# Ledger of designs, part 21: VH-VL binders against Uncharacterized protein y4mC

Target 1, 209 residues: Uncharacterized protein y4mC, of Sinorhizobium fredii (p55562)
Amino acid sequence: EDLSSQQQWPGTPLSRVEALAVLQTLNANLLSNASATLTLDRWCEAHRLAPPGSKIVAKHVQGHDKPANVHIRKLLHVGPNEPIVYRHVRLACGDRILSEADNWYVPARLTAEMNEVLNTTDISFGRAVRSLNFTRTNLTARLLWSPLPEGWDMSAELPVSSSGPLIPPPFLLEHHAVLKLQDGTPFSAVVESYTNNVLDFPAPLLYPQ
Short names: E, the ipSAE of ESMFold2; O, the ipSAE of OpenDDE; V2, 0.75 times the mean of E and O plus 0.25 times the DockQ between their complexes.

## First folded at step 9 (VH-VL; framework fv_teclistamab)

Design d1 (from b4 with heavy chain F104L; at its last look DockQ between E and O 0.69; V2 from the best seeds 0.00; counts 0 for: pae E 6.8 > 2)
Fold by ESMFold2, look of step 9:
Structure d1 (fold): chain C 209 residues (1-209), chain A 124 residues (1-124), chain B 108 residues (1-108)
Amino acid sequence: as target 1 above (209 residues)
Amino acid sequence: QLQLQESGPGLVKPSETLSLTCTVSGGSISSRDYYWGWIRQPPGKGLEWIGSIYYSGDTYYNPSLKSRVTISVDTSKNQFSLKLSSVTAADTAVYYCARGSRLLDWASYYFDYWGQGTLVTVSS
Amino acid sequence: SYVLTQPPSVSVAPGQTARITCGGNNIGDKNVHWYQQPPGQAPVVVVYDDSERPSGIPERFSGSNSGNTATLTISRVEAGDEAVYYCQVWDSSSDHVVFGGGTKLTVL
């Protein structure tokens, strides 16, 4: 596990409450914004995960294409012969990979300029198509890891301090969504998986009254 | 090459807990693309999904079994396990572990590698 | 809860085409996966996402899905194709894997 992350989040009940609150703050921000890339830009800046002004960049992952299937074509309202491009990227802020994103998009629904940029650069998908002013329909969202047990906010007991630091797994959140033009036409299906680097900063200092 | 192997007792008494382990070799259990599943098949009957687990511990259970089932994962041993409590003769089945692959949301969830299966008999 | 219906058996002569159906309400809106289970063996996926074939599965295996019926088609059936075939979907309303009851393919 990342030693820096381990040192920043002790295995105490307070740290677990803080980790859940921070993780769900990111989750809510991602779900309430059409652009995951823009949300991650702000997250990176707010938590100083890279030098000020750093922007999310795509780092291309090659070799294991995932062609669009019938389900993806249904989500995108296209027939079996409509060209769909798959793009798999890691989204990074500086050297910190914050997410892995799989995009299936319909090139015919983008401008020629957008397609050229997507085909010839590592720009993040959300930044490349930002001028579409697209909307986002969230299909599923799931915590892959929770620092607190189910029901913690009602009757479940908070854990006592565990042996060693809080150790988040490599992936913490998973979202599935469809991106749509302003007229409601879908143009991209997305799977987004968020890494534990989103918590790579010191636990908030909270002091009781 | 990826292989899955079930292990555990072949005979369990009624009201006790059935406990099985699946050992994954030729691949890592720690992957963002896979949920690891348990499926059973009573003699002469069809397949019944028990549940699936992600390497982080995130789980899905068959609603009909959820009250009696615990699936867990041990990434350091490259293993995941099944515990089914309060068993009866109806729990006699071949138990399979399997790797579940998906492309997008859960609509594309299917089991692309299966263990050989292990027969567990529930009887006095 | 979501139900998948398969015929209990299908018989076909060698060299002919077998068609195994999987019925479900609006199953065409779902992705259907198909497994072959030879006697005494573990299941093997032969078609996924309605029509995709895993590496190593002969092109004789194909799938389709529309309306209320998904179909696994096996062309030029061989004796080695004799098995029970299961369809499977994910039911998103209950987060549940659903299998069909299985269809025994008998090669005459």
Scores: ipSAE 0.065, ipTM 0.653, lowest interface PAE 6.8, mean pLDDT 87
Fold by OpenDDE, look of step 9:
Structure d1 (fold): chain C 209 residues (1-209), chain A 124 residues (1-124), chain B 108 residues (1-108)
Amino acid sequence: as target 1 above (209 residues)
Amino acid sequence: QLQLQESGPGLVKPSETLSLTCTVSGGSISSRDYYWGWIRQPPGKGLEWIGSIYYSGDTYYNPSLKSRVTISVDTSKNQFSLKLSSVTAADTAVYYCARGSRLLDWASYYFDYWGQGTLVTVSS
Amino acid sequence: SYVLTQPPSVSVAPGQTARITCGGNNIGDKNVHWYQQPPGQAPVVVVYDDSERPSGIPERFSGSNSGNTATLTISRVEAGDEAVYYCQVWDSSSDHVVFGGGTKLTVL
């Protein structure tokens, strides 16, 4: 369950700024694209987090069900009796889990083929429904962990360099969203938590250290 | 079975800082699904939300208390804490720590496990 | 700031039905949660997401929410139901947990 990154960044002020910059870049990319899967594909390649040609795969998490609540049903414009499927996955880039996602979707609003592959394969949700050319409405987006304190750019107290290595928690970003068909019909709600493995590459060297 | 227990001084002088710790047992505070909260209740009055924290340090605060409140988390001890500065008699209350459950967004954010509460009296 | 309004008290005889209201602007568009707080005890959630019951809560407890009013209904009221009941919502405009003022339920 420990999702700690193997690459260790220094705890220096510069490194913390670098980490924040990297995280906000990822955050911006995820929020500006409909598919988190495709964004993570590019992220993996750009930071060499897996062998060349690797693609994001979804590893199913077994054991727990999260039934859709009244809020999710409202968001998806479905009544109390309309079937909603819950899917819990970890998105992997090679051996690294980059995110964990809860997905509630209305199977009746997908094709039979999409439902089949979602039920039987490790395909990511975004990739499975890509042909829908869906749009994404972000509900919430949080930086769960900040390497720098709030107000760091306005004379806030900063961590000292002697604090040791930067140790990010397991999850760094969290996004909640609704996915919609081209006609605006919602068909899925998603909770995405992005792991510290998104930073599992050598810290940038902007200055000689 | 999840249990929450508040601890800290029951008496604080005016202008000082109220400090409480919530110890969680029977489950890890390092969970993806929960924001851990502090709620207080003045004697004979209603409930007031103070703030909530994620295990990674992400926080939400009551706007009316934000300038005086700091909530922190120690995952190694499975604890989270509350500091309330510049206290006055108006801050006398039973303070509860609680687990906040959330599924999607925040519309369904509610507290499903509570500590027994601890009375903190502000008096000179 | 978003405000939830509850009656300060409700009285019912044993075996009767108690209804506790929670008023708020367009509260029907929110998810309302209800807590029971017996005297000298911590609150316990009895209804969440308007009408869902946690495990262990009797089916005598039910909730509804529409328009500007959410309602907690307690059927076949027992002496043990005497408590203060609070409604609660999340206000997305201010990222704030909001509690109602509480309703004291007295069993006559």
Scores: ipSAE 0.874, ipTM 0.937, lowest interface PAE 0.6, mean pLDDT 95
ESMFold2 (binder alone), look of step 9: mean pLDDT 94; pTM 0.961

Design d2 (from b4 with heavy chain A107E; at its last look DockQ between E and O 0.66; V2 from the best seeds 0.00; counts 0 for: pae E 5.9 > 2)
Fold by ESMFold2, look of step 9:
Structure d2 (fold): chain C 209 residues (1-209), chain A 124 residues (1-124), chain B 108 residues (1-108)
Amino acid sequence: as target 1 above (209 residues)
Amino acid sequence: QLQLQESGPGLVKPSETLSLTCTVSGGSISSRDYYWGWIRQPPGKGLEWIGSIYYSGDTYYNPSLKSRVTISVDTSKNQFSLKLSSVTAADTAVYYCARGSRLFDWESYYFDYWGQGTLVTVSS
Amino acid sequence: SYVLTQPPSVSVAPGQTARITCGGNNIGDKNVHWYQQPPGQAPVVVVYDDSERPSGIPERFSGSNSGNTATLTISRVEAGDEAVYYCQVWDSSSDHVVFGGGTKLTVL
């Protein structure tokens, strides 16, 4: 079984319904669990996106930083001069990058040990700060790609079948959240973007013969 | 560096469809952090947002125009397009394409690069 | 629909300070963006997220936002600042961009 290639779904209305259902299942699982990493571990195993037993691996991405803007500073309850660090991590299952996470965090609200490991390793942000027992406030969750038009379930005209495959764009789902200390003090603003590799498995077989 | 250029007919008859294309050069339309927008300005008047599109096809439209507007993207050509149907003289304007920065959320959505604009006149 | 209100015009002498207001119900909870449009040119952003300046915008351009009023302040106004200035927000109730009507800054 070759798990390194993007699986293609038929360009049909049924395939689009399946894609929406699968995406919203992932969305619900992510929103109902504090750990995106654990959710992705299960997703990867359940959909055979990597050899059995594979765990999500984080990779720290460096380069073009995205400075915190005024809105991020308001969310973190900090003024214009408070140091904010941007950190970009990719989460992969085997060869498949499943998500990218952008964190804007306040180093002064972390321990020296946490900051050291964040500065010197590829560790995912959530694992690095796990001992804070932080809470998560989800701000938005949005499909960046809708396989079906709005109103598909009532009166909207469904897309016409095509002979070509359904081609999902690179990013499908995006979450925005704020991570808070136990006392409610925010310490990180997060954007989590999920790639089309989350669908890199054969379309569900709904009508076998 | 990054450049946006509007193109399309400068004259459109009433009841026809206005069709414009924005070509992006010096950068990629397929960017996680940007939506691509159309804004118009009738002669001597203010700015009016028409809509914005993400390269995946996700769109937002001005409610006053949404029944007549379609914005689309062609990532293979690094272009996005505007179609505005059933035009009248009120649709005469300079049409701008622009890159919209949305780095965290929609509250931070602003247009950091603009095309030079193209005048579209609806005759009669 | 969310409405932004700007004065149609503001006149200042060179070297003085211009203040251009953008009124909106509870606008202090929104992030306000400001554009300069010189005659015959495309708009350019001069302030975003209430008070941030893009690279290349002089420090004499500044912004503030509280309550029902956002303000673009241009200190030491120069003749080259003569333009129409627009404020802009995102209206989350209907998911769309709103521009103010524009303020013509005249440098006397």
Scores: ipSAE 0.163, ipTM 0.695, lowest interface PAE 5.9, mean pLDDT 88
Fold by OpenDDE, look of step 9:
Structure d2 (fold): chain C 209 residues (1-209), chain A 124 residues (1-124), chain B 108 residues (1-108)
Amino acid sequence: as target 1 above (209 residues)
Amino acid sequence: QLQLQESGPGLVKPSETLSLTCTVSGGSISSRDYYWGWIRQPPGKGLEWIGSIYYSGDTYYNPSLKSRVTISVDTSKNQFSLKLSSVTAADTAVYYCARGSRLFDWESYYFDYWGQGTLVTVSS
Amino acid sequence: SYVLTQPPSVSVAPGQTARITCGGNNIGDKNVHWYQQPPGQAPVVVVYDDSERPSGIPERFSGSNSGNTATLTISRVEAGDEAVYYCQVWDSSSDHVVFGGGTKLTVL
C-alpha cells in the first residue's frame, strides 16, 4: 500500500532539522499519553490534516490473524489457554492514515460492552477502553526514519542540501507497549506504526533560510 | 516463495572493505513486520549476528562490530547490503542474509528465511 | 554481555530422544529460538518462541524453557536429524541477537 505524503518537504539541512523536531515532538506526545488515538486527535487538529472538528477514525483491518505468542502471554500474565484476541486497525485523520495498530487483549479483563464494540465496530481500541482509565507502559519506542544521521549534532557528515526533496518511508515511528488496569493488571499489548502522513503538512518556514 | 541470495566478492584483502548484497525475491523488503539481518559463521565455528535493518533504514548492530559495520537498504531494488571495513583474517566466514521476524517486541525476533550463504575469505 | 551455553555435542541412537540444552541467566524469562544447521547448509528455524514450530517442521521437534535452561527435544531421532543446533535470544540490555555456541547432534 502506498502511504506517501502529499506534501513534500525540501531536502535542505534546515528542513531535515525541522522534520526531526516535528517527529520527536510527536514521539514525545505519544509516549507521554496513554491513548495514541487522543494524541493523534490533537495532532490532526494542530496541523490541519483534516477539516476542523475532525476526529481520528479507526478502520478495522480484517482477513488475517496474529495469534499471541508466549512472550505476549507472559507480558499479559495469562496461561496458555486463556483467550487472547488480536485486532488490527488503521487510524485515519480524514483521508490520511496516520497509523496502524495491532492489539492483543484479554477479553476477560474487559467489560462485556467493551468486547461487544470491539467485535462489531471500527472504534479505536483506546476509545473503546477509555473508561478503564488505563495506564500505558512503553516497552520500545523507535524512530524508524531519521532525517539526519546519528551524531549530526556533533561531527557527523550531513546530507548534501542539493539531494532533492525528503522522501520519508511509509512508516516513521514504531511503539510497543502494554496497557494496564488501574490495579496494574495488564490487559493488552499493542504495536503502533505511524505513517509518513503525520508529516503531510507544509514544511515550516524558518528565517533566515 | 520468499528467497534471499547473497552476492559479492569471495576474496577481500586485509584492511579493505568487505561488501555484500542480499537480493530478496518472492516478497517485498518494504514490510512492516521484518528486520533484515546479516549473520556470519567462521569456518568450523558458530553463528554470529552482525546486524539488522528495517526497510526505512533503522539499524541494529552487534556492539563488537558496530564501528566497522554499515548495513543499508535499497527498496527500489529489493536489496539490502553489508559493508565491513578494515577486515582481517578473523572476518573470514560464510556470510548469510536472513529475514528477521518479530511479532511483538524484540524478544520474539528470530530469522525465518535464510540465504544460502556466501564464503568471504580475507587473504593477501 | 549475555551468554548462551550449549554442550558441544550430543549423541543418540536412532529412534531415541535427543535433548539439547541452552543455558542462560534467567533464560526462562526470555524467548528462545532454535535453529538446525545440516552440514554445508544454511540454518533453518525448527522451534521459535520457546515451543512453537514453523510449518513443515515435524512434531518430533519440541522446545521448553524455564529457569536458567531452555531445551530442544527431538524424539524418535532419525539419521537426517544429524546437524548442529543453535539456540538464540534477544538481549534487551544491549539490543543484541545472541546465539549459543551450537551443539553437534550425532546419530549413532
Scores: ipSAE 0.847, ipTM 0.932, lowest interface PAE 0.6, mean pLDDT 95
ESMFold2 (binder alone), look of step 9: mean pLDDT 95; pTM 0.962

Design d3 (from c6 with light chain D29E K30Y; at its last look DockQ between E and O 0.64; V2 from the best seeds 0.00; counts 0 for: pae E 6.1 > 2)
Fold by ESMFold2, look of step 9:
Structure d3 (fold): chain C 209 residues (1-209), chain A 124 residues (1-124), chain B 108 residues (1-108)
Amino acid sequence: as target 1 above (209 residues)
Amino acid sequence: QLQLQESGPGLVKPSETLSLTCTVSGGSISSRDYYWGWIRQPPGKGLEWIGSIYYSGDTYYNPSLKSRVTISVDTSKNQFSLKLSSVTAADTAVYYCARGYRLFDWASYYFDYWGQGTLVTVSS
Amino acid sequence: SYVLTQPPSVSVAPGQTARITCGGNNIGEYNVHWYQQPPGQAPVVVVYDDSERPSGIPERFSGSNSGNTATLTISRVEAGDEAVYYCQVWDSSSDHVVFGGGTKLTVL
């Protein structure tokens, strides 16, 4: 857990409202853009999560395979014997890992060049396959943690102030999606998880100017 | 190797609160792939899911027990806990904690590791 | 809430095939998971996602799911397979886990 993040978000009702607003702003930006990497570039710059000019760097993580299950195979319109490749990528801004992506894809639906780049480099999946001009179907978008209770805007009981800081868990957002070729053929199922480092900046100050 | 161990009183009086803790060792409770569950089994009867918790505190409860149950998590101790209030003799059961694996969505949610179980008897 | 129905018991001779059913309305649209509970022991998952087998579970254990019935099949049954078997789904309409009532497999 990052101690500076803990100190930057007090455990007050105002801070909780701000945290939810900030988190849902990121969520909306991610859902409304084709590129999570571009969205995170902007987020990193806007909140100074790394030195100016820093860009998101993809880091391929190997050796911890998560095999495709029956549900993933149904999403990809493939049978039990079709080869599926799992790829795990972390997206970082400077030293901060902002997200992790799990990707299950059908190599037979990619070009040989795309498969080679995915097998031999740290490139993000979306960049490797950009020339497919793929579309994205978002299946779910889930806030893994909410600073405020459900119904807070409809008379739900709000948390009282606490003396301790707001302590976000390691992951805050999770998105599930399917990537499809132009003809609608699915070729990749994706789980994208966003870390608490996306809130690693001081809570906004909301005072009159 | 991952291990789950239930602990708590084996005897609880009627109308009191049953309180159990599950200690996770050989693995981290703080994982985006897993929810942590409580399941009970009255002697000679079937399994009944009580509820599950994510390490962030997000909970899901059996609707039939929801008014009496609280599940909580303490990530610093690698533990999660069950409280069941206003117990009666019908709450006598073996209580299991279990790790639930969720790969992509809830449809694939199943319990891949179980504790050994602890018998809790409700009697005067 | 969603209901899973299992026969209370199944008896089978050693070396034969046991079939344990789990009934539910449109259960073929669910992913069904199966647990083995030997006497006095905790359950162990033997099949998940209808037909997938965890590491360490023999190929004698298999599963299928279509229509209104999911089936756990245990071929070449041996005495060590004697246990109670439970099916389980996630009911997404009300966000909870549902277990079947259990089937006691007796090996004659």
Scores: ipSAE 0.104, ipTM 0.657, lowest interface PAE 6.1, mean pLDDT 88
Fold by OpenDDE, look of step 9:
Structure d3 (fold): chain C 209 residues (1-209), chain A 124 residues (1-124), chain B 108 residues (1-108)
Amino acid sequence: as target 1 above (209 residues)
Amino acid sequence: QLQLQESGPGLVKPSETLSLTCTVSGGSISSRDYYWGWIRQPPGKGLEWIGSIYYSGDTYYNPSLKSRVTISVDTSKNQFSLKLSSVTAADTAVYYCARGYRLFDWASYYFDYWGQGTLVTVSS
Amino acid sequence: SYVLTQPPSVSVAPGQTARITCGGNNIGEYNVHWYQQPPGQAPVVVVYDDSERPSGIPERFSGSNSGNTATLTISRVEAGDEAVYYCQVWDSSSDHVVFGGGTKLTVL
């Protein structure tokens, strides 16, 4: 359950800018693609977070249920009696958990095969329903942790190097989205939390040190 | 069982900073599902949301109070705090800390556990 | 800013049904939550997401929300139900938790 990054970035102003730049790059990539899984595949490879050829693996978290609320049902255009399935997974790059996701979906709007693999395997949701060629509507996107204070680009007080290394919290990004079929019919709502393991690589060296 | 407890001075002078801490017991403040909130209630009046904080430090503030409010979190102590600067008599109220539950988006954000509340009086 | 409007007071006799309204522009598009605050006590959620009840809350408490009005209904009112009731929403346009003004329920 330890989501802490093993790599430690310096707490310098430059390092904080680098961290923000990296996080915003990831954020932009996640928001510009329908599948978080595929985006994380590329991220994992690009930053060598796992051996070459590694792919994101989903781990189904058992033992918890979050029933869909009236808001989720509204978003999914279903009535109070339409079945909605809740699924909780962690997405792993090698030994690193990069994200944790809650997914509510309408099984009646998926194929029988998709429902079967979602119920019986640890396949990621994005991979399971990839053949739908679905679209993603992002509702909210939050940077949960800012390495720089608000207004840093407009003469705000910046942390000094003597403040020590960067200690990011377990989760750094959070996205809420609705997935839709090609005809626009929503079939899933998703909450994605991205861990500090997305930064678990050596801090960039922009200057000789 | 989860418990929240407010602590801090019950008397603050005008123009000073009101400072309160909420200690959470029976559960971890570090969770994906919660934004921890401060709500106040002037004597004989209704509830007013001050702000909410995620364990990561992500915050939402009441726009009317934003310029004077700072909410912080200390995960090592399982606490979160409120600072309200430049107080006046209008800031006299019972202050509650509460656990805010959010399932999806923010449409279902509500407070499912509350502290007992602490009266803070602004007086010279 | 988004505003929720409640009547200041409602009175009912024991055993009767109390209805407390919460008005807001297109409030039916929101999820409304209701709190009960007994005198001298902290608020307690009694209905969330328009019509859901937390564990431990009697089924006498129910909620509905449509159009411009949300309603908290308390059937078979008891003396212990005397309290101030608040409705609450999240306004996404301003990222703001909004409370109604509160309704004092008096049991005659």
Scores: ipSAE 0.679, ipTM 0.884, lowest interface PAE 0.9, mean pLDDT 94
ESMFold2 (binder alone), look of step 9: mean pLDDT 94; pTM 0.959

Design d4 (from c6 with heavy chain R102K; at its last look DockQ between E and O 0.57; V2 from the best seeds 0.00; counts 0 for: pae E 6.4 > 2)
Fold by ESMFold2, look of step 9:
Structure d4 (fold): chain C 209 residues (1-209), chain A 124 residues (1-124), chain B 108 residues (1-108)
Amino acid sequence: as target 1 above (209 residues)
Amino acid sequence: QLQLQESGPGLVKPSETLSLTCTVSGGSISSRDYYWGWIRQPPGKGLEWIGSIYYSGDTYYNPSLKSRVTISVDTSKNQFSLKLSSVTAADTAVYYCARGYKLFDWASYYFDYWGQGTLVTVSS
Amino acid sequence: SYVLTQPPSVSVAPGQTARITCGGNNIGDKNVHWYQQPPGQAPVVVVYDDSERPSGIPERFSGSNSGNTATLTISRVEAGDEAVYYCQVWDSSSDHVVFGGGTKLTVL
């Protein structure tokens, strides 16, 4: 199968059920792991989004700051004058950007070496701070696109089939979390947004051959 | 530079549907960080939020208007639209479109760019 | 049904300091935004997230938020600051944008 092909899923009720099932599988995998990067490595391999053995590549996006507001400072248990650094990273598998991650973190709670690596390289935040053995508290997990209406599983009105394909929006999932040191001290607030490229593979074949 | 411009009829008859379009220029409507909102202001009165839309199609509506309001987006035209059904004289207002910046789970949501506004009068 | 309360008007002499209040139950736990609306014009955000100032807004504009009161402070008031000022929050319990009633600043 040509992994660079732009496969569109049919606009049928079956494809919508499949899309929801696939999205919720990714959602559950992300929520059950502290590392989105490791989850995306497995997702990319399992769905052949790049050649076999490909790993997630990070790209630090610089120049556009999003300052920490009062709610971020409350989440991080810091006062108005504590330095907070913002970092934006895109995670890609081959040619496909799968997610964008935003971190607001407290440099004073990291090692000098971690801060140096975060300031000078494209490394993903989770890889840079891996040795902290941090924990993750998930605050929200939200589908930005629902292929089926509420109540679909209990005889709610289902969408009518169309002749055209499903057109997923650019972002499909968004998670908000706080990363904590082993003693429970928060050190980073995270927003992770997942692109429609996570579905860039052929719709599941559910028929017997 | 980012610009927002409202367009649509300035006069609507009672019980009919008010329809407005906001055209976004100097920036993309397809942005992770922004919601696109409609706010109205009756003459001499304060501001009232009508609703907001994300470019994916997800919407949030003022509960007092939810039964009558539809907001939609057309990313190919870089536009979003408002329909308000069953209008009365109480719906006479200046209608603004605005870009809303959102951070986290709606803990912070404010409108950093506004259109010029368009007056819509509901009169028989 | 979160409510923001603003005084209907504030008057101040040129060169002096204006303070415009926005009252709300536990408003100190929310991010407060402030808009300036000159007569016949669209609103413009002048303070966001309690105390942050957008690019192009002079340092004379500042904000604070604690307890049940947020305050917009305009120092060295100029005639051009004459406008209606609105405070605004997001109410997470109802997923609703809430505006205050507006405060007309008169520069005498």
Scores: ipSAE 0.101, ipTM 0.657, lowest interface PAE 6.4, mean pLDDT 88
Fold by OpenDDE, look of step 9:
Structure d4 (fold): chain C 209 residues (1-209), chain A 124 residues (1-124), chain B 108 residues (1-108)
Amino acid sequence: as target 1 above (209 residues)
Amino acid sequence: QLQLQESGPGLVKPSETLSLTCTVSGGSISSRDYYWGWIRQPPGKGLEWIGSIYYSGDTYYNPSLKSRVTISVDTSKNQFSLKLSSVTAADTAVYYCARGYKLFDWASYYFDYWGQGTLVTVSS
Amino acid sequence: SYVLTQPPSVSVAPGQTARITCGGNNIGDKNVHWYQQPPGQAPVVVVYDDSERPSGIPERFSGSNSGNTATLTISRVEAGDEAVYYCQVWDSSSDHVVFGGGTKLTVL
């Protein structure tokens, strides 16, 4: 699947700094909030990635399964025989897919209603379990694409403008986290990959250029 | 079926740069689930991880080799490559490329598909 | 750096059970993977996530991991099981793939 952005950023040193700044802002917002869905709602609105009033819509990806491994079971404090459900979704802002997420969750620790909507609808996981007032423990946060080379803030050479436009890969960020009930009981592990569509807006104009 | 194939010179002179390419067929290198790795094995010795790369270009390197290693990926060719600079006789080994499966938080990172390996000899 | 320790060799008669150990500090808190490498061939994963088997791997192969020791167990050993076996983990403290030194299994 082609996840390339429609908007193209220039490959200038300035635009690379801008891209990094934007990505790190998104990264910080995602890490400081329990719900990625709500964070992306705000992101979509702020960057006009969809018509006004648009909300993130989840699309359930069918056709495959990722069984929970021993590590996931440890994280969720469940034994080898406790049922764990895998759910794969894409989160869309209008026509743009902003993220793809894998959820492993313990259905016995959710309400019957939550399980029902998770099994039968394309509701985002965050929205489905919002009433739990859950907390998020971030395990890892990766910038998969760096617009600037390592050490750019010191003596590293920056790419020249002649290198062409920025061509980000399909995914730019990856987060691993555990969601917990108010009493601290874990009920879900999540892997989130954020697409280059999060940058699918005109590059900021900073002067002088 | 997924296949990995190493290619490159089998002989490299000391102080030069070892360069290898891994061509992946039967599957796309652009996947969320995999970090593509290089592993080497000196003759008669054990396995040593060199590094791994995500299709986005995100890399992890063996700390002991980091200063000399560069791994890159070309999604258009469905390939990823290894460069090892300033080689010595100690770098003589069979070099394997492999697909690394990572499910969650690296805890389950293992290599489920391997190339056949290619011998690279460092000699004058 | 994190280190995995394996015995250099293990010998077993056909039909008997071979046990190959992999030692590491608190290795029981990690997921251990095992590879079989026949002579002149590339490694093949035979056990992953401590005790899981890939499709095509016989049930004779099993794994366990607790405390400071992971163990690969090969029951009813056959001549074809003769190979070098490696344990492997991911060390999150150093972001490092770590292999054991390998154990040569000889079928007598």
Scores: ipSAE 0.461, ipTM 0.817, lowest interface PAE 1.6, mean pLDDT 93
ESMFold2 (binder alone), look of step 9: mean pLDDT 94; pTM 0.960

